VH-VL binders against Putative hydroxypyruvate isomerase (Gip). Designs and how they scored, part 26

Target 1, 264 residues: Putative hydroxypyruvate isomerase (Gip), of Drosophila melanogaster (Fruit fly) (p36951)
Amino acid sequence: MALKFAANLNFLFTERATSIAERIRLAHQNGFRAVEIPYPEGETSDVVSAVKETGVVVSLVNLAFDKSDDQLRFGSTSVPGSEKLFRSQLDATIDFARQVNCGKIHLTAGLFKGGQESDYTKTYTANLKIAADSLRASKMIGVIEPINKYAVPGYYMNSYSKAAGILADVAADNIQLLADLYHLQHLHGNVSKTLEEYKALIGHFQIAQVPHRHEPDVSGELDYGFVFKALQEFGYDGWIGCEYKPKTTTVEGLGWVSKLGYTL
Key: E = the ipSAE of ESMFold2; O = the ipSAE of OpenDDE; V2 = 0.75 times the mean of E and O plus 0.25 times the DockQ between their complexes.

## First folded at step 11 (VH-VL; framework fv_remtolumab_arm2)

Design J5 (from H2 with heavy chain N101E; at its last look DockQ between E and O 0.73; V2 from the best seeds 0.00; counts 0 for: pae E 2.1 > 2)
Fold by ESMFold2, look of step 11:
Structure J5 (fold): chain C 264 residues (1-264), chain A 126 residues (1-126), chain B 107 residues (1-107)
Amino acid sequence: as target 1 above (264 residues)
Amino acid sequence: EVQLVQSGAEVKKPGSSVKVSCKASGYTFSDYAISWVRQAPGQGLEWMGWIIPYFGNADYAQKFQGRVTITADESTTTAYMELSGLTSDDTAVYYCAREAEEFWSGYYSTHDFDYWGQGTTVTVSS
Amino acid sequence: EIVLTQSPDFQSVTPKEKVTITCRASQSIGSRLHWYQQKPDQPPKLLIKYASQSFSGVPSRFSGSGSGTDFTLTINGLEAEDAGTYYCHQSYSLPYTFGPGTKVDIK
């Protein structure tokens, strides 16, 4: 099956626009049928309008977060003592996701800033069980993402083995892995075997070239011609998030889609 | 530790140009936008344009389009603003200002100006 | 281009009283409105970002509110050091724009 690509708007169109709504319009104008966005705190109405006007699919929304707190600005899900905040953030994010017909929420883990890691794991597992119930009631899926330390120092969820163990403990079929191939290569390597090992858990993919996080076809560690065929063979039929730093500009860098044999 | 240090005051004749520098330190220069903002005596703040050094291209307010050039030099971590065709209306203090967050943070960036240079006074004789 | 207006142009205020400054945008800008304080011969200083978030080191007497088109900066209990000019700034779209400023003097 043909692969489907979504623009991650934390990274793409940043050179031309500042608001998420403007970036949605630019993504649409440049051929994207889908986007990934953070919870647009303070801007939900503008984003809903832009989605309606363009008809883009919102393939993923990041959990609402506390931008003013250093530990919480990358999520609250693992952070002990933030359980009430997490529930409030989850409810707000689900409500927004409904308005844009998004069925998938990234449950961002937050930062480990000292204390016992076991307390974070306990909090994370408990909050993911709560999220599973709330998301199921809304017919949505939650995803968790292992993120490498070079991208986000101190991020709690930093290994595929840890993620798999936690998912087994949560025991909910609607809480799944987000496999970002940029992070996967940094955390694990051996991409083909790693994808095979975790295939049953994976519910979302994101891409960037390694090591500099540019377009898939820039010189680097991953052969995306091979990787994309592997994703088709694994039967992935969802959206693939394009979460990379444009080497020049977003639009100038879109040639990889056609070059690798795909369309937006 | 984040610091923006601008070049010194200048006195210019009408019709000439001025180039103001803004030396940045204490952060990854290429990843944060720098804006130029001017203020005529007794007047408010006026945004002139910006550059994200990573991309190297600038965007300008329409009033200055064709007269202003904003550039960045990664090797010296210095941004520049050059204004040509000066008139007495260009007498002002010129500031550089940094945006608070990296360009790829998306929604995480609020695009406020958290650090400002000390300002460069440009006086154009009439 | 998004136009910002401010009200009032000028206030002369008794110390310890409440100061209210309004900024209105010509279109919705979400929460992408920031407030700066400028004293004579100094660069502007960030006070409030993203409509209501206090910048680090800003006294708690300063607060911001609003979204969409209407925004307010409040100084609860004016101090002598607060005299200066206050500007709003939108970062919703390029070109960025500033309000015309509100000058606050101590009576």
Scores: ipSAE 0.638, ipTM 0.848, lowest interface PAE 2.1, mean pLDDT 92
Fold by OpenDDE, look of step 11:
Structure J5 (fold): chain C 264 residues (1-264), chain A 126 residues (1-126), chain B 107 residues (1-107)
Amino acid sequence: as target 1 above (264 residues)
Amino acid sequence: EVQLVQSGAEVKKPGSSVKVSCKASGYTFSDYAISWVRQAPGQGLEWMGWIIPYFGNADYAQKFQGRVTITADESTTTAYMELSGLTSDDTAVYYCAREAEEFWSGYYSTHDFDYWGQGTTVTVSS
Amino acid sequence: EIVLTQSPDFQSVTPKEKVTITCRASQSIGSRLHWYQQKPDQPPKLLIKYASQSFSGVPSRFSGSGSGTDFTLTINGLEAEDAGTYYCHQSYSLPYTFGPGTKVDIK
């Protein structure tokens, strides 16, 4: 089974283009057939146009967010008292995702900034249940992502076991786990066995080298030659998000694809 | 505190070159783009180019391509703008400006200019 | 390149009056429009980022609105210290471009 790679446009082509639409075009020009994007606030029509123009698949869209709020800039889904905001963000994201035929939304959790964690858990679970229903109606799935504290200090969803517990409580087959191998390694390592342990929950993969979050072929803690084979054996047939910081430039770094024996 | 401190005023002859420096402090230099913007006397603002020190590569407005060079020294957290083939039309105040938002936050950025240098006056006259 | 236009070019305003400045883009730029204030012999200062977000320390009388191609900067109750030139700036695509500026004087 051939692996498929998507350009995460929060990280790739940022040195050449500022708008998401332009980054989509750059990704396409460089051979990508799919992209992951943030919710393009105020730029939705332009992104829709770019997607139509290029024909790239939008493999993942992040939930709309409030950048002006320190707690909410990483999501509202778990933040107590932000239920109304979450619902509006969810609706907006679903509407946009539909326009670009994206069937997968990253339901960003937000930051834990004090109080009782149980309140965050309660809020997160409740909101994810709401999301599950809304997404199902649109034939979409939602994913939640454990993120390490070095990348996002205070991020609520910071554990695979926590994620598994949440997903169990949500009990919806269209809410799944996003396994970013960069975060997974930082959180507890043991990548192969962890993937096996959570295999039934995983609905999306993203990659970056550890610890500096560069291209897979850069020296680091993960042997991506081995890891990619493991993913093939895993049977994942979705798009793998390339969410890494180019070590030099995005284009120059893309050589990892062929070096490791793959194609975009 | 974020600060951008530019080099002093320059008086140049036509055909010569000028190199303006912009010393940055108070933040992670490599993770924020620096743009150069000039303003002729009594005129508006004109973007010249930018550099992301992390990448080390600069992009320029077409008008200045082949004549402008923007560089960054991470060791001294200083950005430079060199303009060659000067004419009287290049007489202006030159500003360096930091683009807002860290490049690698993993989220959408707006690229507004949140901090500016004090400006460097470059006068080109025979 | 994306061309920005502003209206009006100049305004002479009585203190406490409302000032409205418009910026129009030659194409859609989403919300990637920013407003700056520049006073004589000073660099520009960021007022509004991303069409409607006030920068830190900016008085509440300043506000921004708009999306796509049409944007507005509003000063609700002009103060004497608000005299200067206001520029819009797009960061949607390279090259970055600025509006021609709107000069605001106090009567």
Scores: ipSAE 0.756, ipTM 0.889, lowest interface PAE 0.7, mean pLDDT 95
ESMFold2 (binder alone), look of step 11: mean pLDDT 93; pTM 0.944

Design J6 (from H2 with heavy chain H111E; at its last look DockQ between E and O 0.39; V2 from the best seeds 0.00; counts 0 for: pae E 5.3 > 2)
Fold by ESMFold2, look of step 11:
Structure J6 (fold): chain C 264 residues (1-264), chain A 126 residues (1-126), chain B 107 residues (1-107)
Amino acid sequence: as target 1 above (264 residues)
Amino acid sequence: EVQLVQSGAEVKKPGSSVKVSCKASGYTFSDYAISWVRQAPGQGLEWMGWIIPYFGNADYAQKFQGRVTITADESTTTAYMELSGLTSDDTAVYYCAREANEFWSGYYSTEDFDYWGQGTTVTVSS
Amino acid sequence: EIVLTQSPDFQSVTPKEKVTITCRASQSIGSRLHWYQQKPDQPPKLLIKYASQSFSGVPSRFSGSGSGTDFTLTINGLEAEDAGTYYCHQSYSLPYTFGPGTKVDIK
């Protein structure tokens, strides 16, 4: 199967567009047929309209989050005492995702800012079980992402072995891994074997070059020609999120798609 | 600690130019837009324009288009605002302010001005 | 260009009482409305972002509400140090614009 690429709109088309709705239009205008977006607090109706106007697929929505709290600005899922907030955020995110026909929600973990890690793990596991039930009712999956400390200092979900253990405890087939190859290289390395080891758990991919998080074809640690072939042999037929910092501008940097043998 | 430190007060003659600096520290300079906002004596706040240092692009309010140039120097983490063709109407305090829009956070960011410079008084008199 | 208006222009209020300041946008701006306090001879400081979210270190007596075109800043239990001018700011579209300000004095 040919690989399918989605524009992550927290990173791409940010040069002049402040709204998610306008970034959707720019992504479509520049050849993207799919996007990844945050929960678009304060502009949900405009984003729904932009999706309908352009016909883009929304491949992933991040869980709604509390911008006013430093611990919760990267999600609430693991944070003890936030269980009612998490449920409210999940309900809002599912409702929005349904309106744009998005089948995947990134259940962002939040920050560990002290206390007992075991309390965070207890909260995380309990909230993921609740999310599994709610998401199943809407034919959606939830994904969890191990994120390296250089990208988000203090992020609770920070290892593949921790993620796998928690997923085993949750025991729900609709809660899966988001494998961001940028983070995977930082956290684990040995990309081919790691993908093989976690194959049964992975439900979404994101890409950026290592170490500077630019386009896949810039000089770096990962040979994306090889890696993309491995993803095709993996049998992944979903969207791959392009979550990278444009080295110059988004559009000037899109040449990697054709250079590596693919199309948007 | 995030800080924006501006250059000192200036007295200018009509027809001349002024260039105000804004030295940033305590954060990744290129990842945040810097806006310039002025305030005439006894008046409210007026947005002049902004720059995104990572991309190097600037944009200006129409009132100032053609008279203002906003630039950034990553090596010194300093933004600049230059206003030409000064008149007495340009007498004001000029502020730089950081937008909270962090391009690489992975999550929806706000466009509030979370940190401000101390202000630079520019007086234009004959 | 989005015009913001504020009401009232000026308030003189007894300490410990409630202050209400309104901001109205000329078109819907969702929740992209922010509030600043400016004391004499100081730069503005951020109080409330995204209509209702308190900025770090802001006293709990300050709160914001509203969406669309109508927004409110509330000071519940005014303190002497709260005297100053309050501005709303929209970040929905360029050019960014500010309201004309509301001056608050302590009686």
Scores: ipSAE 0.209, ipTM 0.655, lowest interface PAE 5.3, mean pLDDT 90
Fold by OpenDDE, look of step 11:
Parts: sequence; C-alpha cells; structure tokens
Structure J6 (fold): chain C 264 residues (1-264), chain A 126 residues (1-126), chain B 107 residues (1-107)
Amino acid sequence: as target 1 above (264 residues)
Amino acid sequence: EVQLVQSGAEVKKPGSSVKVSCKASGYTFSDYAISWVRQAPGQGLEWMGWIIPYFGNADYAQKFQGRVTITADESTTTAYMELSGLTSDDTAVYYCAREANEFWSGYYSTEDFDYWGQGTTVTVSS
Amino acid sequence: EIVLTQSPDFQSVTPKEKVTITCRASQSIGSRLHWYQQKPDQPPKLLIKYASQSFSGVPSRFSGSGSGTDFTLTINGLEAEDAGTYYCHQSYSLPYTFGPGTKVDIK
C-alpha cells in the first residue's frame, strides 16, 4: 500500500511562515495533502478557513496547553493537580478538532519535575480515561507518545513499556500509541521488532532521521528505504507525520520523497 | 534572567560590511527565535530578519535579501547579523530581540519580542 | 506585507489623563498584535502581547484591546514616566512590521 505523508507544521515551513494558516497553505502548495498542527491558540478561525480553502486533511492536532508554566508547557495530562486544566484543554482541543474534521489528538503528557512518579501515572491514567470518553463521543482517537530524554528532558512519557502499561490500564481502544521513529530509535532502537511488539497499540506514526532529526534521506542511523517498506508491510493506512527539522529549507528538503520512491 | 548583550558601536565606510553580535543568556537558546530590528535616527522600527537556532535557517525581509546574513552559534548562544554593501541609509541602531517561538510543546508560538538587546549603533559615513 | 497604521502620531497629555492609541492593520491579524514602549536612547520594551495580555512587570494602567484589524492601547492615568513612543507590531505574517509609532509627551 502507498504511504501517506503529512506535514508537521511545528517543524515544517516554519522558516518562512508564522501563522499556522499560512503554513497550511504552504504545505498545500508544496503537494502535501495532510498536515499535523498544534492547537492554534488565537488563530482557530484562520486555521479553519485555511483548511477549508486548501482542502488539506488535518491528521493530528496537539492538545492545547499552557506554555507559561515550566511544567505544563509540554502538557498537563500527567501532572498531578492539573486535572481541571487538562479538562479545559481537552474540551478546547476537541472543539477545534471538530471544526477541522480532525479525528486524532495527541494527548501530551507533560514533564515530571519531582514527587512520586506513581502520582503522575495515576493522574495520567485517570485523565486518559476521561479523554477516552470525551473523544469517543466525538468519534476521535487520542494518542500518547514516548519521547526521548535528549529531545525533552523530564518528559513523563518516556518509555514504550511505560506507554503499554498505561494503555493497558486505560483499557480504551480509542487511546493508542504514537510511534515516532525518531524517538523510538533514541529510546531503544530495534525498530522493526519494536514495531512488531507494539503493533496492536500503535495508532499513528511520525518520522525523522536520527540523531539530528532531519529528513529521512539524510545520513543517519535509520535506513528509511527499509523502514518505509517495513511500514508498508505493517499495514498502516494512516498519515505519517513528517516531524523533522529541515536540514536547509523545508522545500529544498522535500526531494527525499521522490528520491526514496514515494509521493506526497 | 534573560539577557541579550550586543556588540559595540561601529563606524563603517560606504560599501563595507558590518557584523553585529548578540549574546543570549538566561534561557534555552535553541527554543527561541532571534530577530533583528533596526531603527534609523528619529525613525520607526524596521524588521530585518530572523533565525531559529534550533533549525539553523534564517529568513529576511525582502528589502535586505542578498545583503543581510543572520546566523546563530548554539555553542556560544550568540546570534549574528551581517550587513554588506553599506550606505548612509544603513545608519541606524540595530537591535536583536528574542521572540518566543517554541516548537517542542506542540504549541507553536509566533509571539512578541519580549527581550531586546541594548542596541548597536552603526554609522555609515565617508 | 501587512501595513500597520497608528493614531495619533503625537499626543501631549496632562498627567493622570487617559491616553488612547489606536493601531490598524491592513488585513486581519487575529490577536497577533503587540505593543511596545520606547524611551529615548533605549530599546523598545514590551507592554502588551497578543492584543490584550500584559507583559510581566507592566503597570496595571496599561491595557490593550482589539482583534482583527483594529487595536487600542489605553493608559488609564498617564504618569510622567510614561512619556515615550509607542509602537504596535504584528507577528501574524512575515515580514514582521511595526506601526509608525505614537509619541506621547507630558504637558
């Protein structure tokens, strides 16, 4: 099956565009049929307009969060005492996602900044259960992502085994695993077998080269010629988020698509 | 405490180049964009360009395309602005400014210039 | 590029009076409008971000409002120390642009 790629607009087209709406248009102009976006605080209406204008699919929206707080800037979902905030953020994100017909939300975990990890686990699990119910009502899926410590030091969700345990406890089929291959490689490698091991849990993929998080065709630890074939064999039919740092510019770097034998 | 400290005043001849530095401290350098803004004597503020150290690429106002180069050194947390082909019209105070532009959290930010350097006076005269 | 205009260009105000400065954008910029204060021989200082959010340390007499194309900076009870030039700035699209500035003097 053909792989489908979405532009992650936290990373792509950031060098020439500031608004998410503008980045959506740029992504569309460069052939992308789908985009991943942050919650566009203060720009929701503009983004809705841009999505309608271009017809681009919004494949993923990140949960709204409060960047003014050092602990909450990476999410509130796991942070004890932030349950009320999480719920408000979830509601806001769901409302927006509905407007752009996005059915998948990244439920960012937040930072572990002290205390008992078990409290974070308890909070995370409880909030994810709440999210599961809310998302189900809107026919949406939530995803959680293990993130490596080199990218985000202190991120609570930093292990695939941890994620699997959390998902097992949550026990909701609409809460799934986001497998970012960049993070996966940093965390423990063994990409092919890891994907096989967690296949039943994975609901979303993102890509970047390792270790510098550039385009797939840049020299690095992962052979994306092989990896993409593996994903095809995996049977993933969703959008793959291109969450990489352009080595030069986004547009110049897009040559990897054709070089590796794919299309946007 | 967030601080941006710029290099000292420059006096240049027409046709020459100037390179101004902006040393950043008190925050994670790679998480914020650095913009350069200049102000001619008695005039308003003019955005020249920016760089996102995390990405390493810069963008410029069209007016300065081909004449300005903005770079960033993460190891020294210093941003640079080099302007070539100087004329008297380039006489101005040049500012670096931090722009809150965070990507990791999933909440993009194209925000305000919350912190500014003290400015670097560049005088171009024969 | 997005053009910002300001009104008035200049205002001489008696202390404790209310000051109102307007900024208009050539197109909608949502809430991506920021206000700065600049005093002579100093860099600009952020006052208001995102149209209405006060920056840390900014006195409560400063407030901002507006969205889309029309924005207002209000100083409720001008103090002598508030003399300076005020600039609006849009961060909605590149190139970033500033208003021409409003100079506020104290009578």
Scores: ipSAE 0.434, ipTM 0.777, lowest interface PAE 1.3, mean pLDDT 94
ESMFold2 (binder alone), look of step 11: mean pLDDT 91; pTM 0.926

## First folded at step 12 (VH-VL; framework fv_remtolumab_arm2)

Design K1 (from J4 with heavy chain T57N F103Y; at its last fold request DockQ between E and O 0.54; V2 from the best seeds 0.75)
Fold by OpenDDE, fold request of step 14:
Structure K1 (fold): chain C 264 residues (1-264), chain A 126 residues (1-126), chain B 107 residues (1-107)
Amino acid sequence: as target 1 above (264 residues)
Amino acid sequence: EVQLVQSGAEVKKPGSSVKVSCKASGYTFSDYAISWVRQAPGQGLEWMGWIIPYFGNADYAQKFQGRVTITADESTTTAYMELSGLTSDDTAVYYCAREANEYWTGYYDTHDFDYWGQGTTVTVSS
Amino acid sequence: EIVLTQSPDFQSVTPKEKVTITCRASQSIGSRLHWYQQKPDQPPKLLIKYASQSFSGVPSRFSGSGSGTDFTLTINGLEAEDAGTYYCHQSYSLPYTFGPGTKVDIK
């Protein structure tokens, strides 16, 4: 099975473009057939136009978030007291996703900034259940992502076991796990066995080298030659998000694709 | 504390070039873009161009294309703006400013100018 | 390029009064609009980022609002030290552009 790669536009092509629309065009010009994007606040129409123009697939959209709030900028889904905001953000994101025919939304959890973790868990679970219903109506899936403390200190969703427990409680087949191998390695290591353990829950993959989060062919803790073969054996047929920090420039770094025997 | 310290005032003849430096400190130099903005006497602010030191890429306003060069030296955490073919119209205070963009987080890319240099006065006269 | 306009161009205000400055963009820029204060012989200082978020150290009397094409900077209770010129700035696309500025004077 051939692997498919999508450009994460929070990380790639940021050196030459500030708008998401322009990054989409750059990704397309460099051979990408799919992109992952944030919710483009105030830029939705431009992104829609860029997607139509290029024909790229939007493989993942991040949940809308409030950039003006230090806690909420990483998501509202788990934050007690932000339920109304979450619902508004969810609706907005779903509406946009429909416009670009994206069927997968990253439900960002937010930061744990004190209090009882059980309250965050309760809120997160309840909101994910709401999301499951809304997404089902639109034939979409939501994904949750364990994120390591080095990338986002205080991020609530910081464990695969925690994620599994929450998904079990949510009990919706359209809420799944986003396995970012960069975060997985930092959080747990033991990549092959971890993927096997959580295989039934995983609905999306993202990649970056560890520990510096560069391209897969850059020296690091993960042998992506082996890892990509493992993903092929895994049977994942979705887009793999390239969420890495270019070591030099995005374009120069894209050589990893051919070096490792793949194509965009 | 984030600081941008610019080089001193310049007096130049028409047709000459000027190179202004901007020494940055108090943050990871490579991970924040730096813009150059100038202000003619009694006038508003005019964006000239920017550079992301990590990438080494620079972009310029069309008005200055072919006449301005922006560079960055990561080893000295210093950005430079060189303007050639000077005329009296280039008499202005030139500012460097850091763009607030948390690259590599995926959550913050507003590109507001959160810190400014003190400015460098460039006077072009015969 | 995106053109920013401001209104008014000048205000003379009594201390403690409310000041409102408007910035309009030629096209939608979402919330990628920022406000700066500049005093004579000083560089601009950031007041509000991303339309409504106050920068660190900025007095609470300063606030920003708006999205799309219309934005507002509000000073609730002008202080004497607030005299200066205020600029809006868009970072939606290159080239970056500024509004022409609004000069605020104290009566």
Scores: ipSAE 0.884, ipTM 0.933, lowest interface PAE 0.5, mean pLDDT 96
Fold by ESMFold2, fold request of step 14:
Formats: structure tokens, sequence, C-alpha cells
Structure K1 (fold): chain C 264 residues (1-264), chain A 126 residues (1-126), chain B 107 residues (1-107)
């Protein structure tokens, strides 16, 4: 099976455009058939229009978040006391995802900024159970992503073993693991064995080279020629998010696709 | 504490060039775009262009294309705006401003101008 | 290029009264509209970002509203220090543009 690549629009085309709608148009013009986007609060109509006019697939939407609050700007799912906000954000995000035919929502965890971590874990688990029900009603899945501390300091969901334990407690088949290979290498390593170990839980992939988070084909710790073949043997038939810092520009950096034997 | 400190006032002759500096401090210089905005006496604000220091490329408003060059020096955390072919219509206060978007955090931000330099008065007279 | 217009051009207002300034965009810009205050001989100062979010340290008498093409800045209880010129600014697409400004004087 050939691999399918989506442009993550928090990273790609950011040198050319400031709005998600314009980045969608640029991604389409440059050969991407799919994108990953944040919930575009205050801009949903513009984004829906851009998706319709381009026909791009929206492979992932990040949960709505509170831009004005430092703890909540990377999600609310784990944050005690924000349970009403989380449910409102989830409903808004599901509604938007439906309008763009997106079946996956990244349930962004939020920041740990003090207090008892056990309270965050209780909130996270409870909110994920509620999310599982709401997402199932809309025929969607939710994903959770372990993120390393150098990328998002203080992010609650920061280990693969923690993620697996929480998923076991949530016990819902539509809440799955997002494996970002950049974060995986920083947090866990041993990519081949880790993919095997977590195979049953993984529902989404993202890529960048390690350690500088550039294109897959730059010099670095991961041999993406080997890794992509492992993903094909994994049997993943979804979209792979390209979440990397262009070394020069987005378009100048796209040569890795054909160089490694793939097409957009 | 974020600060943008600009170079001092300049008096120029028609046909010459001016180069205004904007020294940034209190944040990671490469991770935020810097815009340049000018204001002629008694007039409104006019966006000239921007640079994202990480990329090193600049973009300009069409009115200034071919006359303006915006650059950034990472080693001194300083942005520059150079305007050539000056006329009396270029007499203005020139501002640098930081855009509210930290690249590479995965956060989608607003790109408002949250911090401004003090302004540099450029007077073009013969 | 996105054109922003402002109304009114000028407003003379009695202290403690309400000031309303409107900004219209030539196309939808979502919520990517920001408001700045400029006092004489000073750089502009951010008041409201993203249509309605107050910037830190801005007095609560300043508020913003709107989305799409129509936006409003409100000063609820004008004070003497609020005299100056108010600009809207869009960050939806390059090139960025500003409205022409609204001058507010104290009567």
Amino acid sequence: as target 1 above (264 residues)
Amino acid sequence: EVQLVQSGAEVKKPGSSVKVSCKASGYTFSDYAISWVRQAPGQGLEWMGWIIPYFGNADYAQKFQGRVTITADESTTTAYMELSGLTSDDTAVYYCAREANEYWTGYYDTHDFDYWGQGTTVTVSS
Amino acid sequence: EIVLTQSPDFQSVTPKEKVTITCRASQSIGSRLHWYQQKPDQPPKLLIKYASQSFSGVPSRFSGSGSGTDFTLTINGLEAEDAGTYYCHQSYSLPYTFGPGTKVDIK
C-alpha cells in the first residue's frame, strides 16, 4: 500500500500565509490532497469554503482551545475545573469536523501547571470517556498524542506508557494513539519495536526528522527510507501528517517525497 | 521583557537611501516575524513589509516592491529596513513591530502587532 | 488586497460617555481584526486582538466585537487619557492593511 501524506498547516506554508484558509489553498496548489488543521475558531466559514473549493481531505482537526488562557492554549482535556469548557469545545469541534468531513479529532491534553497530577489524570480519563460517546455518535475517533517537553513544555500527555494506561482505563475503541515519530524518538526511541508494541492502539501518524524537526530526508537520527517501509508493513491506510519545520521553504523542501519513493 | 529599539532620526536628500535598524530583545528573535509600518505627517498607518528571521525571506507591499529591502541579523537580533530612491513623499515616522505568533510551537496564533519600536523619523528635504 | 474602512473619521465626546467606532472589511477576515490606539507623538498601542480579546494591561472600558466584515470598538466610559486616533488592522492575508483611523477628542 502506498503511503498518503497530509500537510500540517500549523507548520507548512506558514512562510507564505497567516490564515488556515489560505494555507489550505497553498497546500492544494502544491500537490497535497490532505491537510491537518487546528480548530479555526472565528474563521470556520472561511475554512469550510476553502475545503469545498479545493476538495482537500481534512485528516485531523485539533480540539478547540482557549487562546486567552496560558494553561488552556494547548487544550483542556486534562485540566481540572475546565470540564464544562471541554464539553463545549468538543461539541464545537465535532460540529466543525462534520462540516469538513473530518473523522479524527486530536484531543489536546493541556498543560500541567501545578496541583496534583492525579487530579489531572482523573479529569483526563473522565473527559476521554465522555468524548468517546460523543465522537461515536458522529462516527468519529479521538486521538491522544504524547508530546516531548522540548516541543511543548509542561504538556500533560508526555509518555507512551502513560497514554497506554489511560487508554486501557478509558476502554473505548474509538479513542486511539497518535504516534508522532518525532516525539516518539525523543520520548521512547526504538521505533521498530515501539510500533510493534503499540500497534493495536495507534490510529494516526505524524513525521519529522530528529533532532531538528526538519524534512524526513535531512541528516538525522531516523532513516525514513526504512521507517516508511515499516509503516507500509504496519498496514496503516490513513494519512500521515507532515509536521516539520521547513529547512528553507515548504515547497523547496518537498523533494523528499519523490526521493524516498512516494507521491503526494 | 520584550523590547524593540530603533535607530535615531535621519535627514536625507532626495534620491538617497535610508536604513533603519530595530534591535529586538526579551524573546527568541528567529521565532517571530517583524513588520515595518510607516506614517507620514498627519496620515494613517501603512504596512511596508515583513521578515521572518528563521526563513530569511521578506515580503513587501506592492507600493514598496523594488525600493524596500528588509533584512535580519541573527547575531545581533536586529532587523533592518532600507528604502531607496527617496522623495519628499517618504518623509514619515518608520516603525518596526513584532507579530504575535511564535513559530514552531504548534499553536495557531493571531499575528497582531503586540510590541512596537519607538519610531524613527526620516525627513527628506532638499 | 483587503480594504478596511472606519467610521466615523472624527468624534468629539464628553467624558464618561460611550464611544463606538466601526471597521468594515472588503471581504471576510474571520476574527483577524485588531484595534490600536495612537496618542500624539507615540507609537500605536495594541488594545484588542482577534476582534474581541483584550490585550494585557488594557483597561476594561475597552471592548471589541464583530466577525466576518463588520467590527466595532467600544469605549464604555471615556476618560481624558483616551484622546487619540484608533486604527483597525487585519492579519488575515498579506499584505496586511490598516483602516484610515478614527480621531477621538475630549469635548
Scores: ipSAE 0.746, ipTM 0.880, lowest interface PAE 1.4, mean pLDDT 93
ESMFold2, look of step 12: ipSAE 0.740; ipTM 0.874
ESMFold2 (binder alone), look of step 12: mean pLDDT 91; pTM 0.930
OpenDDE, look of step 12: ipSAE 0.829; ipTM 0.910
ESMFold2, look of step 13: ipSAE 0.712; ipTM 0.861
ESMFold2 (binder alone), look of step 13: mean pLDDT 91; pTM 0.933
OpenDDE, look of step 13: ipSAE 0.767; ipTM 0.885
ESMFold2, fold request of step 14: ipSAE 0.698, 0.693; ipTM 0.856, 0.854
ESMFold2 (binder alone), fold request of step 14: mean pLDDT 92, 93, 93; pTM 0.937, 0.944, 0.943
OpenDDE, fold request of step 14: ipSAE 0.781, 0.822; ipTM 0.895, 0.907

